# VHH binders against Type II restriction enzyme MthTI (mthTIR): the designs that were tried, part 42

Target 1, 281 residues: Type II restriction enzyme MthTI (mthTIR), of Methanothermobacter thermautotrophicus (Methanobacterium thermoformicicum) (p29565)
Amino acid sequence: MSNLLQAIMNIKSIQERNLGSYKGVQDSKNRMNQMGVTLEVFLKDAFCNTFDIENKDLVYSEYFSYLGNQNNPPDMILKGGDAVEVKKITGIKTSIQLNSSYPKSKLFVSDSRITEACKNCEDWEVKDIIYAIGTIPNRVLKLMFFVYGDCYAASPSIYQRIVEEVKGGLHSTGLEFSETNELGRINRVDPLGITDLRVRGMWIIKHPIKVFKNIIPPESIKNNNFNLIALMKAEKYKQFPKKDRKRIEAEDNIEVTDVKIKDPDNPAKLLDSVLVRYDEI
Key: E = the ipSAE of ESMFold2; O = the ipSAE of OpenDDE; V2 = 0.75 times the mean of E and O plus 0.25 times the DockQ between their complexes.

## First folded at step 22 (VHH; framework vhh_brivekimig_d4)

Design y6 (from z6 with K30S S31K; at its last read DockQ between E and O 0.62; V2 from the best seeds 0.70)
Fold by OpenDDE, look of step 22:
Order: C-alpha cells, then structure tokens, then sequence
Structure y6 (fold): chain B 281 residues (1-281), chain A 119 residues (1-119)
C-alpha cells in the first residue's frame, strides 16, 4: 500500500519537474486544464512510483480504490488509505478555488457530493483527505504542498452552518425553489418556462503557504528549483509504517520536524503536527 | 522531561569570540527547530538565531548577522552558537530554546549562560 511518505520519496527521486512535457499526457487546447490533469497524473505516478512505467493503468488499479472525475471529489483514493484532492495554481499568492464544495477536514462516505462509485469503492466510512496543491508557473512544478484536511479545514459543521444560512436567505425571497443539493434551484423562471436557475457556491481558500506562515518562514522559501512541503497531525504521522518514517527521516535533504499549528476549529488551541520539507536546489 | 543546558559563556573583550553550547535531552533533538535567544539586563528577550532540525536552514537577527554562526550536532544532541566580533551590546544571558510556533519558544528548564563583553 502506498502513502504520502512514499509519494514524497518518489517525487524526490525523480528530476522531472516540467509538467508541460510530462509523459503520457496529451496536449490539450486548454492549457490551464491540461496542467491540472498533468498534475493529477504526476501525483498518481508519485504514489505508485510509476514515473518511468508504460503500463500505468494496471498499477493504478492496484494502488487506488477510486479515481475520480472532474466534477466530484475526491480526485483519488488510495486503497485502504487517504483520499486526495488535487489543486493546481499558478502562484503562491493565488487562492484556491473549491468548486461547489467547502473545504473538508475529512472525507465522509455520507458526503452528498461524492459518487456512488466512490462510496462503494471499498469498505469505508471516514477517510483522511490530503489537499495536494501544486504551484505550476510556466508549466513547471515549483511547489508541491501536501496538507491534510484536518490541519487545513474546519469541521463540516462550520461550513454547513453557512450553507444553511444562505439557503434560508434564498428561501425567504418567496421564490419557488426546487429540491437540490446546491444552494438553490428555481425552475422555469421565464414565461416560456424554458430557463432554470441554479445557485451554486464558490468556496475560496487561502494557499497553505500563507495559512501556515508561522511554521514556514517566508525566507525559507528560496528561489529553489523545487519545494515540497507536507503537513499532517502528529498522530497521523505516527500511523505511517515505521519503515516509511525511518526512510524519510534518514534523508539528509528532507527535514521532518515537530511543530504546532492552530486548530482549524479553535485558533486558541494548538495541534501537534509534523512538517516535512524538501528543497531542491 | 525536556532539558536544555547552556554553557560556554564568559567575559570577553570587544572583538573577542565565544562559542556557546546547549545540551538537549528529553526529546528527539533532530526533529525540532532550535533557537538562541538572549536577554540583556533591563531588556526583554531577543531572538538571536534559529536552525532547522537537520541544519538545512539557518536564520539570524540583523544585529548578529555576519558575526554569529548557529550550528548543531544531532549525534550529540547539542546546539552551538559561534560568536565572533563580540560587542558590548551583545552582553546578555543567552538561552537555547525549541522553536514551536511563530514567536513561541520552549525554554523549559533553561538557565542560560552569561556572556559579558567589556573592555
């Protein structure tokens, strides 16, 4: 079984950072979308160590229980392991757009936005979720940031409350709303009855490099060729196989450090966490 | 129990040099950022230098940049501060601390070592 520590080690072992010429990905007319797709493939290869393998699909089927689509989270689920949501951005100053979904601390099988295929991909109720955020200026991967949802996102109740309040406001307008999983839906809004209105939320979350500035000194982000950062709770780190922990800790160029971060639900509380840093000069 | 024991302080003339040591115990030394801080008489604590777990990253306060060098030996659980070109304004009690979060340092059980720069 693969995990994030293995993926990090695999990423470190390869020299390829140019996603514009990444093997196995066809050039698309939509360059921006292409980089997102390429990043996803790159990450699959990272988890499976298939950067140099031609028959990747077979290997993917061995390591992943679920591979998602563009419309439903997550992007992938490791067999018996974590869910992964992939986000591509062009700069560290850019916020991350979450389409129709608020940030997730964890992935629940009861989530209305996941597909039936995802729900049934294996026997699970709750999974940890990794936000894999790639900064790719000019088709080159410059920063890979892995952050677990429970370090990054508040509890679902925090966001759900907002959703409910917004829905309530919409319903107070006197308009005739139909049942929907979105914020609102109004059918046949015009005299011909041919137009429907869907009200969808766009959630925007700050880049983790900004969120965790208190444990990632800005001056430490140098004009390096490539930076890899991973952040998880201490408890999560301890759950990784000992061999993987030992392996990554033994790497001279990788810094594994114990840090504290603010609890996403209560900033007055600090959480014991582990920060993994790899800077490629 | 986390223990940090500083040593190497003393009296030196301006322009002199000292090397401070901090012996750490009670935690996995290599997994923590370590810092030197100092407190001069009548002043608040001042951050001096910081080093990452494996020493890949080092940072210095502007007041000591180019004169002080922070290093560590993880095999010995020891933090060092080489201080060159010492100035009277460097006179302070020097502490080693674990870096935890932002400006928060863990100085648990640290007694500090006194550095006095005087003519």
Amino acid sequence: as target 1 above (281 residues)
Amino acid sequence: EVQLVESGGGVVQPGGSLRLSCAASGFTFSKYWMSWVRQAPGKGPEWVSRISGKGSYTYYADSVKGRFTISRDNSKNTLYLQMNSLRPEDTALYYCARWIYGDKLDQSSSQGTLVTVSS
Scores: ipSAE 0.796, ipTM 0.906, lowest interface PAE 0.6, mean pLDDT 93
Fold by ESMFold2, fold request of step 24:
Structure y6 (fold): chain B 281 residues (1-281), chain A 119 residues (1-119)
Amino acid sequence: as target 1 above (281 residues)
Amino acid sequence: EVQLVESGGGVVQPGGSLRLSCAASGFTFSKYWMSWVRQAPGKGPEWVSRISGKGSYTYYADSVKGRFTISRDNSKNTLYLQMNSLRPEDTALYYCARWIYGDKLDQSSSQGTLVTVSS
C-alpha cells in the first residue's frame, strides 16, 4: 500500500525527469485547459506513481479506498492509511481558506461533513489526515507542503466549543432560525420577510510556512525552483513501514531530519517531529 | 549528553583563510541540520551558514556568501566551515549548533572558537 513517504519519493523522481517543477499541474477552475491535470490528480499520481500512465483509474482503485468530491472532505483516503485534504493556493505565504470546515487534527468517522461512502470505505474510527498544500503560481507547482493535522490543527473540542458559543449567541437574538450545518440561518430579516441571512464559519488558517518558521530556514524557500516540505510527529514517522523509512532516508537530495514543533493544543509544549525536505535549486 | 566542540580559530591577516571544525557527540549527527553562528564583540549572535543533515543543502548569510563554505563529514560526526577572503568584520567567536527549533539554537555545551582578522 502507498503512503506519504512513497509519494515524496515519486515526486522526486518525476521532478528529476523534468529538470524542474511538474508542469502538468493546473488549477481546474482556471479555465485555461480543461483537459489539464489538477493538484488532486498530481497527488493521486504521486501516491500511485502514475504520472505517465494513461489509464490511471485502474491503479487508483488499487491504492485508494475513497476518492472524494468537491463538497465533502477528505479528497482521498489511502487503503489502510491516511486521509488527504488538498489545498491549492497561488502565494507561498497566503493563508489557507478552509471555508465551512474548521481545521482537523484527525479525521473522525463521526464528522458530519464526510459522506456515507467515506464512512464505509474501510473499517475505521479515526485516521491521520494530511493537509497537502500546493502553491501554484503561473500554473507551475512551486511549493508542495504536506503537514499532518495533529501538527497543525488543535483538537476538535477547541473548535467545537467556539462553534457552539457562536450558535448560542445568534439564537439569543430572538430572530427566526432554522436548523443548518452552518453557524446559523436567520430568516425573514426584512420587513417583507423575503430575505434570509446565512451565517457561515469561513475558517482561515495560516500557511504552514508561517506557522513553522522556527524549523524552516527562510533562506531555504526564497528562490528555489521547487520545494517539497513534509512535517509529521516523530511517532507518526515510526509508524511507516521500515522499508519505506530506509528508502527515503537513503534517497539522494531528500533530507529526513528531527525537529521540534509547538503542540497545537498547548504552545508551552514542544513535540518531537520529523521534517522531510526535497528542494530543487 | 549533547556536546559540540569547536576548533580551528586563530589570528589571520585580511584576505587569509581558516578552516573551523566542530566535533559532535551525544546525538545522531546526521539527523540534524547544523549551523555556524558567530558573535562579534559587543554584538548579538548572527547566523553564518546552515547545512542539512546529509549535506544536500547549504545556505549562507549574505555577508559571507561566496567566501565561506560549510560542509560536514557524518562518518566523523564533524561540521566544518572553510573561511576564505577573510575581512576584519569577520572577527568573532564562532559556534556550531543544531537547528531544531528555529529562533533558538540547541546548544548543550559549546565554548566557541575565536577568529581574529587583523593586520
Scores: ipSAE 0.676, ipTM 0.864, lowest interface PAE 1.3, mean pLDDT 85
ESMFold2, look of step 22: ipSAE 0.662; ipTM 0.855
ESMFold2 (binder alone), look of step 22: mean pLDDT 84; pTM 0.851
ESMFold2, look of step 23: ipSAE 0.656; ipTM 0.851
ESMFold2 (binder alone), look of step 23: mean pLDDT 85; pTM 0.856
OpenDDE, look of step 23: ipSAE 0.776; ipTM 0.897
ESMFold2, fold request of step 24: ipSAE 0.652, 0.642; ipTM 0.854, 0.849
ESMFold2 (binder alone), fold request of step 24: mean pLDDT 85, 85, 85; pTM 0.857, 0.854, 0.859
OpenDDE, fold request of step 24: ipSAE 0.765, 0.760, 0.796; ipTM 0.891, 0.882, 0.905
ESMFold2, last read: ipSAE 0.668, 0.663, 0.664; ipTM 0.858, 0.855, 0.859
ESMFold2 (binder alone), last read: mean pLDDT 85, 85, 85; pTM 0.859, 0.858, 0.859
OpenDDE, last read: ipSAE 0.776, 0.782, 0.785; ipTM 0.897, 0.899, 0.901

Design y7 (from z1 with I100F; at its last look DockQ between E and O 0.62; V2 from the best seeds 0.68)
Fold by OpenDDE, look of step 22:
Structure y7 (fold): chain B 281 residues (1-281), chain A 119 residues (1-119)
Amino acid sequence: as target 1 above (281 residues)
Amino acid sequence: EVQLVESGGGVVQPGGSLRLSCAASGFTFKSYWMSWVRQAPGKGPEWVSRISGKGSYTYYADSVKGRFTISRDNSKNTLYLQMNSLRPEDTALYYCARWFYGDTFDQSSSQGTLVTVSS
C-alpha cells in the first residue's frame, strides 16, 4: 500500500518538474485545466511510483480504491489509506478555490457531495484527507504542498453552520425552493418555465504557505528551486509504517521535524505536528 | 527527561569571540529545530538564532546576523553557537531551546551560560 511518505520519496527520486511536457497527458483544448489534470496524473504517479512505467492504469487500480471526477471530491483514494484532493495554483499568493464544498478536516462516507462509487469503493467510514497543492507557474512545478485536512480545515460543524445560515436567508425570501444539496434551487423562474436557478457556494481558502508562516518562513521558500512541504499531525506520522518513516528520515536532503501548529478549531491550542521539507537544489 | 546543558560562556573583550555549546538529551535531537535565546539583565528573552533538524535551514536575528553562526552535530546531540565580533550589547545569559512554533521555545530545562562582553 502506498502513502504520502512513499509519494514524497518518489517525487524526490525524479527530476522532472515540467508538467507542460509530462508524459501520458494529452493536450487539452482548455489550457487552464490542463495543468490541473497533469498535476493529478503526476500525483498518481508519485503514489504509485509509475513515472517511467507504461500501462499505468493497471497499477493505478492496484493502489487506488477510487479515482474521482472533476465535479465531486475527492480526486483519489488510496486503498486502505488517505483521500487526496488536488489543487493547482499559479502563485503562492493565490488563494485556493473549493468548488461548492467547504474545506474538509476529514472525509466522511456520509458526505452528500461524494459519489456512490466513492462511498462504495471500499469499506470505510472516515478517511484522512490530504490537500495536495501544486504551485505551477509557467507549467513548472515549483512548490508541492501536502497538508492533511485536520491541520488545515476546521471541523465540519463550523462550515455547516454557515451553510445553514445562508440557506435560511434564502428561504426567508419567500421564493419557492426545491430540494437540493446546494445552497438553493429555484425551478422555472421565468414565465415560460424554462429557466432554473442553482445557488452554489464558492469557498476560498488561503494557501497553506500563508497559513503556516510561523513554522515555514517565507524566506525559506526558494523561487527558483522546487520545494516540497508536507504537514501532518504527529499522531498521523506515527501511523505510517516504520520502514517508510526510517527511510524518509535517513534522507540527507529531507528535514523531518516536530513542530506545533494552531488547532483549526481553536487557535488558542497548539497541535503537535510533523513538518517534512525537501528543497531541490 | 529533556535536558539541555549550555557551556562556553565567559568574559570577553569587545571584538572577541566565543563558542557556545549545548548538550541535549532526553529527546530525538535531529527531529527538532534548535534555537539560541538570550536574556540580558533587565530585558526579556530575545531570539538569537535557529537551526533545522539536519541543519539545512539557519536563521538569525538581525542584531547578530553576520557575526554569529549556529551549527549542530546530531551525532553528538550538540548545538553550537560561534559568536564573533562580540559587542557589549551581546552580554546576556544564553539559553539553548527547542523550537516549535513562531516565538515558542522550550527552554525549561536549561540553566543557560553567561556571556559578558566588557572592556
Scores: ipSAE 0.827, ipTM 0.921, lowest interface PAE 0.5, mean pLDDT 93
Fold by ESMFold2, look of step 22:
Structure y7 (fold): chain B 281 residues (1-281), chain A 119 residues (1-119)
Amino acid sequence: as target 1 above (281 residues)
Amino acid sequence: EVQLVESGGGVVQPGGSLRLSCAASGFTFKSYWMSWVRQAPGKGPEWVSRISGKGSYTYYADSVKGRFTISRDNSKNTLYLQMNSLRPEDTALYYCARWFYGDTFDQSSSQGTLVTVSS
C-alpha cells in the first residue's frame, strides 16, 4: 500500500534521476495537447512509483481503490488510505477556486457530493484528505504542496451553517423550489415554464503558502527550481508506518521538522504539526 | 527547559571576521529550523540567516549574502554564524531562534551577543 511519505520519496527519486522529463509537467486545461504529463498523472505515478513503467493502469489498480473521471471530489483514493484532491494553479497569489463544494477537513462517506462509486470503493466511513496543489507558472511545475484538509479547512459545520442560512433565505422568497444538493434551484422562471435557475456556491480558499507563511520562510521558495512542501498534524505523521517514517527522515535533502499551525476552527489555538520539505535549487 | 545561549560577539574593525555560537538545550535540536536575527540600535529586529533541521538548506538576507555563513552541528546541539567582511551596518545584538512558528524567541533564551563593527 502507498501513502504520502512514499509519494514524496518517489518524487525526490525521479527528480534526482531524471530532471528533464518530470520538470516538464504541463497544464493542459484548455484541451491543448502539451508535451509532458498532466499533474494528475504525475501524482498517480508518485504514489505508485510508475514514472517509467508501461501498463500503468495495472499498477494503478493495485494501489488505488478509486480514480475519479468526473467533476466530483476526490480525484483518487489510495487502497486503505487517504483521499487526494488535485488542484492546479498558476501562482501563489491566486486563490484556489473550489467547485460548488466547500473545502473539506475530511472526506465522509455520507457526503452528498461524492459519487456512489466513491462511496462503494471500500468499506469506509471517514478518510483523511490531501489537497495536492501544484503551482505551475508558464507550464512548469514549480511548487508541489500537499496539505491535509484538517490542517487547512474548518470543520464542515462551519460551512454548513452558511449553506443552511442561504437556503433558508431562498425558501422565504416564496419562489418555486425543488430538492437539490446545491444552494437552491428555482423552477419555471419563464412564461413557458421551461427554464430553471441553479444557485451554486463558488468557494475560494487562499493558497497554503499564504496561509502558512509563519512556517514557510519566503526566501525558501523564491529562487528554487522546484519546491515540495507537505503539511500534516503530528498525530497523522505518527500514523504512517514506522519504516516509511524512518526512510523519509533518513533521506538526503528531505527535511522533516516540527512546526505549529493555527487550528482552522479556532485561531487562538496552535496544533502540533510536521512539515516536510524537499527543495531543488 | 528550553535554553538558547549566544556567544562570540565582540568589537571588530571593518573587514574583520567573527564567529557566533548558539548552544541549545532542552529540545530535540535537529527537529527544528534555526535562525539568526539581529537588532541594531534604534531599529527593529531583522532576520539574518536560516538553516534547516539537518542543514540541507541555508538562506540569507540580501544584506549579508556572500559574507555570512550559517551552520549547525547536531551532535553538539550548536548553531553557528561565520561573519566575514564585516561592515559598520552589521553592528547589532545577535540572537538565535527556533523556527517553528515564525522566529520564536523561547522565554528561557539569553539576551544575545553584541557585535560592534567600528573603525
Scores: ipSAE 0.634, ipTM 0.848, lowest interface PAE 1.6, mean pLDDT 85
ESMFold2 (binder alone), look of step 22: mean pLDDT 84; pTM 0.853
ESMFold2, look of step 23: ipSAE 0.605; ipTM 0.837
ESMFold2 (binder alone), look of step 23: mean pLDDT 84; pTM 0.853
OpenDDE, look of step 23: ipSAE 0.802; ipTM 0.910

## First folded at step 23 (VHH; framework vhh_brivekimig_d4)

Design ctl (from y6 with W33S K54S W99S Y101S; at its last look DockQ between E and O 0.01; V2 from the best seeds 0.00; counts 0 for: pae E 17.8 > 2, placed apart)
Fold by ESMFold2, look of step 23:
Order: sequence, then C-alpha cells, then structure tokens
Structure ctl (fold): chain B 281 residues (1-281), chain A 119 residues (1-119)
Amino acid sequence: as target 1 above (281 residues)
Amino acid sequence: EVQLVESGGGVVQPGGSLRLSCAASGFTFSKYSMSWVRQAPGKGPEWVSRISGSGSYTYYADSVKGRFTISRDNSKNTLYLQMNSLRPEDTALYYCARSISGDKLDQSSSQGTLVTVSS
C-alpha cells in the first residue's frame, strides 16, 4: 500500500511544479483537455505515482479506500493507512482557515462531519490524519508541507471544552435559541422578528512554518524554487515499512532528521519527531 | 498512441562520436522527462541519462558522465544523445524511454538503435 514516504519520493521524481500545465484526471463534464490540476488531484497522483497515465481511476481504486468531496473531511483515505486533508493557500506563512471545524489531532469514525461512505470505507475507528498544505502562487507549487494532526492540533477535548463554554454563555443570555451544531442560533433578534443570528466557529490555525520555526529556520526555504517538508512523530515514522524508510533515507537531497517538538496538549512536554525535507534550489 | 523511434546508431572506432535521435509522438512531449537506456548483448537494461520536460535538468550514469550529453528540442518532439569519447564497453542497443517516475521507465514502441564501438 501507498504511504506518505512513497508520495514524497514520487513528488521529487516528477520535477513539474506548474499544476496548470500537466495532464490531470479527466473532467467527466467536459472530456476536453484537462485544464488546471487541483492540489487534491496532484496529491492523489503523488500517492499512486499516476502523474502520467490516462486511466487514473483504476489505480486510485487500488490505493484509496475513500475519496471525498469539498463539503466533508477528509479529502482522501489510503487503504489501511492515513487520512489526508488538503489545504491550498497562496502565501508561504498564511494562516489556515478551518472555519467551523476545529483542527483534528486524529480522525475518528464518530466525527460528525464525515460521510457515511467515509465511515464505511474500511473497518476503522481512528486514523492518523495528514494536513497537506500546499502554497501555490500563480498555479506553481512552491511549498508542500505535510504535518500529522497529532503534531499540530490539540486533543479534541480541549477544543470541545471551549465550544461548550461559549455555548453556555450564549444560552445564559435568555435569548430565543434553536437546536444547532453551531455555537448558537439566536432567532428573531430584531423588532419585526424577521432576523436570525447564526453564531459559528471560525477556526484559524497558524501555518506550520510559523509554528515550527525553531526547527525550520525561515531563511532555509525562502529562496528555493520548491520546498517539501513533512513532520511526524518518531513513533509514526517507525510504523512505515522498513523498505520505504531505507529508500528515503538513502535519497540524495532528502534530509531525514530527528527533532523535538512541543506537545500540542502540554507545551512543557517534548515529543520525539522526524522532520523530512526536500529542497529544490 | 505513444511511439518512440530511435536513429543515429552505427559502427565507430574507440574515441569516436555519434549522435542519437529519438522522435516522439502520441503524447505531450514537453511535459515528460525522457531517458536513454542501453542494453549490451546478453545483459539487462542499463539506464544512461535523463532530461526533464523543460530541458533544465540533466542526469547521467557515472559510466558516461562527462562523455555523453542529453538534450531535447520540444518544438520538434525530439530527444538527443551526443556520445563522445566512445569506448568498446558502450556497445549496446540504445533506446529512449518516457519517465514515469524517477526509477521507472516506459519504453512503449521503442525498437532501439545499435551502437557498435570496435576497431
């Protein structure tokens, strides 16, 4: 099965960074030349090594147990492997909009935002999740940052406590409320009773480059044509097949480094982690 | 359908030069890295050289570095291999291949061109 280490190797080998200029998956609506490859399609091809084949869907079905939609996380699940959530931004250090979904340290089958198809794609309860953050100014991929959720997001209970405290405060106001998965919905707030207020979480998380600047100096990436960075716990790295670990460790211009990061749940605690870098000067 | 047609092989003395060509059709040539591969009699395929789709990056096996030069003309859909300072051990069937990944090659429809280096 495919995994993140294999995807990194495939991205290195393809050598094309302009996502608007290579052949992607066919658009079933149009059937004409494929125009503009989304970051999601690029990443599917990276996991499957399908950058240059016509009938990608057959290969995708061999490697993915789930391929998602724009409305529900995750964007994809590797068979027997990790979930991937893709974020496309234009600036290297731009904060990441998560909107009404707080960041996830892990993906749980009980998550209210995933589809029934996602819940049923495999026999699973919890999966590691990769936030795949691509910086694509002018359709050219300049930075590909893969960070595992358990290196980056706190445990769900930390965010859920805040949600419940905010909900509690809103409901204590005596305003007219309806049932909602949002933080609150306050009905009939105007004298005519024709205006409702929806209160939603607008979650934002700092870009990993800013969060992990102590192990990724900003000067080490700003003048490169392309950078690929992956961050994971050491425990996770050891779970990859030995074949894949030895292959990537032997590759020229790929740096695999042991680092320590602060635990997202307790900044006094350090986590043994692995940083993978590929710099294209 | 993908087609690759090699030419320019022949017999040459040690120290001589040859230029191989590979005419490509059936795919968007400029978007793919291309490789030269050779196969000596009785041996398996040996990768020789690779060039990126734009032509900006070139790679060579240690055995040919400094003697061979890979190039491409995307306006003519043609790949080239300039071979200088040829040695008897360069004797092989040479063929071009479209790169699928850094370590996998697609040799569809390639027949190759024979290079013989002998006195």
Scores: ipSAE 0.000, ipTM 0.122, lowest interface PAE 17.8, mean pLDDT 81
Fold by OpenDDE, look of step 23:
Structure ctl (fold): chain B 281 residues (1-281), chain A 119 residues (1-119)
Amino acid sequence: as target 1 above (281 residues)
Amino acid sequence: EVQLVESGGGVVQPGGSLRLSCAASGFTFSKYSMSWVRQAPGKGPEWVSRISGSGSYTYYADSVKGRFTISRDNSKNTLYLQMNSLRPEDTALYYCARSISGDKLDQSSSQGTLVTVSS
């Protein structure tokens, strides 16, 4: 069974950072999405240690219980393990678009946006979710940031209240609505009655580098060839296999430190967390 | 073997200053967050301050905030605690500890250094 610590070690072990020339990725017709696709493949290879292996699909099937698509989160689920949402960004100053979904502290099987295949991929109800954020300027991976949702996103109730408030506002207009999982679907908005309006929320969340600037100085990122950063709650770190923790902790060039971060639900409360950092000079 | 050796303690008057040092060996010093903890007579251990492995960020207990400064020199494998405006309630054995995972601290065989603040 793979996990984030193993993935980190695997990423560290390879020198390839140019995703533009990454092997095994078919050229997409949509160049704009090419780097995102490549990043996903890169991360699959990281979890499976298949960077130099051909015919990776068999190995993927052994390590992942679910592999998603662009339209349905998550991007992947490790067997018996965490869900992973992959995001590609061009710069550290850029915010992350989460499409129609608000940030997730956890992944729930009851989420209306996940597929039946995802729900049934294994026996699960709640999974931790990793936001895997790759900063890829000019096709080169410069920063890989792994942050667990419960360090990054508030509880679902916080966002759900906003959704309900917005929906309420929309419905107060007196327009004709259909049932939808989106913020709203307005029917027959034009005189001919031939146009419908889908109201979709585009959630935008700040890059983790900005969110955690107090514990990760931005200047420390700019001067390195590559940075790998992972952030998780202390309790989560302790749940990793001892062998994996020992392996990470034995690496002299990987920093494993306790940090305190603000609770996403209450900034007055600090959470004990673990920061894993690898700086490639 | 992990070793942590504290020094710099002594007797000072209220309002005085001390600088504690902790010499670390047996592990990659820069890899670990380090903390100062203290234990006053008849009291349990109290966390005082923490500094990240790289020294990028620091944290302080409310009781010492504004008076104490934690720092480190990774080239010398040394942790420091500058203590200013000392108060009688600061009297304690001061220990350095490394963070292993999360909030777990390892003091190893540290003997601590005694700080006594008295008039």
Scores: ipSAE 0.000, ipTM 0.229, lowest interface PAE 11.2, mean pLDDT 89
ESMFold2 (binder alone), look of step 23: mean pLDDT 83; pTM 0.837

Design f1 (from y7 with K30S S31K; at its last fold request DockQ between E and O 0.59; V2 from the best seeds 0.72)
Fold by OpenDDE, fold request of step 24:
Structure f1 (fold): chain B 281 residues (1-281), chain A 119 residues (1-119)
Amino acid sequence: as target 1 above (281 residues)
Amino acid sequence: EVQLVESGGGVVQPGGSLRLSCAASGFTFSKYWMSWVRQAPGKGPEWVSRISGKGSYTYYADSVKGRFTISRDNSKNTLYLQMNSLRPEDTALYYCARWFYGDTFDQSSSQGTLVTVSS
């Protein structure tokens, strides 16, 4: 079974950071979307250690219980393990678009946005979710940031309350409103009654490098080198196999340190967390 | 129990040098960021320097940058601060602390070591 620590070690073991020429990915006319797809493949290979292997699909089937995409979240689920949401950005100063879904602290099988295939991909009720954020300027991966949802996102109730409030506002307009899995739909907006307005939210969250600036000094991020950062709760780290923890802690160029972060639900509280740092020289 | 014991302080002339040591026990030393903090007479505590678990990252306050060097020996559970070109304004009680977040330091059980720079 694969996990984030293994993926980090696998990423470290390879030297390829140019995603523009990444093996196994077909060239698309849409270059911006291409980098997102390539990043997803890169991460699959990281979890499966298949960077140099042919017939990757067979291996993927052994390690992943679900493979989705931008339209079918999450991007991947590790068998018996974590869900992963992949996000591509071009710069550190850029915020992350989460489309119609608010940030998730956890992934629940009851989530209305996941497919039936995802719900039935294995026996599960709740999974931890990793936001895998790749900063890729000029087709080169410069920063890989892994952050668990429960370090990054507040409880679902916080966001759901906002959704409900917005829906209520839409409903109060007096327009012909239909409830949807998103914010809603306004029907027959034109005189002929042939046009509907689909209302969906675009959730935007700050880059984790900005969110966690108090434990990740900005000056520590070198622009010319590949940087890998992972952040998780201390409890989560302890759940990783001992072998994997020992392995990553033994690496001279990887630092695993105990830090504290603000509780996403209550910034007055600090949570015990683990920070993993790798800077490629 | 977490213990931090500072040593190496003393009286030096301006321009002189000192090396401070901090012996750590009661926790896995290499898993923690360590910091030096100082408190001058009549002033609040001031952050001086910070070092990551394996020493890959070091940071310094502007007031000591270029003069002080933080280091650590994880095999000995010891933190060091090499202080060169000392100035009278460096006079303070120096503490070793675990760093966790922002400006929060765990100085539990540390007595500090006194550094006096005077002509």
Scores: ipSAE 0.854, ipTM 0.935, lowest interface PAE 0.5, mean pLDDT 93
Fold by ESMFold2, fold request of step 24:
Structure f1 (fold): chain B 281 residues (1-281), chain A 119 residues (1-119)
Amino acid sequence: as target 1 above (281 residues)
Amino acid sequence: EVQLVESGGGVVQPGGSLRLSCAASGFTFSKYWMSWVRQAPGKGPEWVSRISGKGSYTYYADSVKGRFTISRDNSKNTLYLQMNSLRPEDTALYYCARWFYGDTFDQSSSQGTLVTVSS
């Protein structure tokens, strides 16, 4: 079974091979940009160690219980493991678009946005979710940030309360609202009755570099060729297989360190967390 | 109890060298990034250098880059700062600290070690 620790080690391995494969004088480039693959394919290969394999689909089917699309979260589910949501952005100053789905601290089988195929891919109730955020300012992957939802998103009740308050405000008008799962809907608003109005949320979230600046030394991301950062609660780290934890802790140039982060539900509380770094300078 | 004990400070002439040590106890040393921070009289703390848990990555403030070298020996739970080409502006009380949260180091557990650079 694959997991984030294995993916990190596989990314390190392929990045080092790419540097060794460039015999001439030129800038280093990661595997994604050299091959022209999408970030999603790069990440699937990272979890499966399939960067150099021609028939990847058979291996993917051995490691993933679900592979999705951009219309419904998540993008992938590891067999017996975590869900992964992939976001590609051009810079750290740009907010990450989540559209009509507020950010998830965890993925629940009851979530209204996931497909029936996703609900039935395994026997599950709740899964940890990884936001895999690739920052690609000019077709070059400069930052790969893996952050677990329970480090980054507040509990769903916090977002649901906001949704219900907004819905309540809309429904206090004299307008005739239709039943909807969105914030509001008003049908047939024009004299011909051919125009409907949908009111939906457009959720955005700050880049994790900005959110977690207190545990990421600013000098450690400036002028580096490539940064890989992974953030998880200490209790999540302990749930990975002991062999994988021992292996990643022993890897040259991978740093596994203890940090604290603010609780997304209550910034007065600090959570024990693990930060994993692999940097190319 | 977390303890950090700095040593190795003293009085040196400009251009001289000193090696500071920081003995750590009460926590798993290799699990933390470590920093050197200095505070000149009447001024706030200034970050000097930082090193990752295994020492894979080291970083320096612009004011000391090329002159100071941070290192650690995890088998001895000790952090070091080799300071070369010292200048009067380096005169300060030097502290070591764990880096695990914030723009500032989280802990000063001792008096630090005083470095005075004067003719």
Scores: ipSAE 0.680, ipTM 0.866, lowest interface PAE 1.3, mean pLDDT 86
ESMFold2, look of step 23: ipSAE 0.676; ipTM 0.864
ESMFold2 (binder alone), look of step 23: mean pLDDT 84; pTM 0.854
OpenDDE, look of step 23: ipSAE 0.840; ipTM 0.929
ESMFold2, fold request of step 24: ipSAE 0.176, 0.676; ipTM 0.634, 0.866
ESMFold2 (binder alone), fold request of step 24: mean pLDDT 85, 84, 84; pTM 0.857, 0.856, 0.860
OpenDDE, fold request of step 24: ipSAE 0.833, 0.853; ipTM 0.925, 0.935

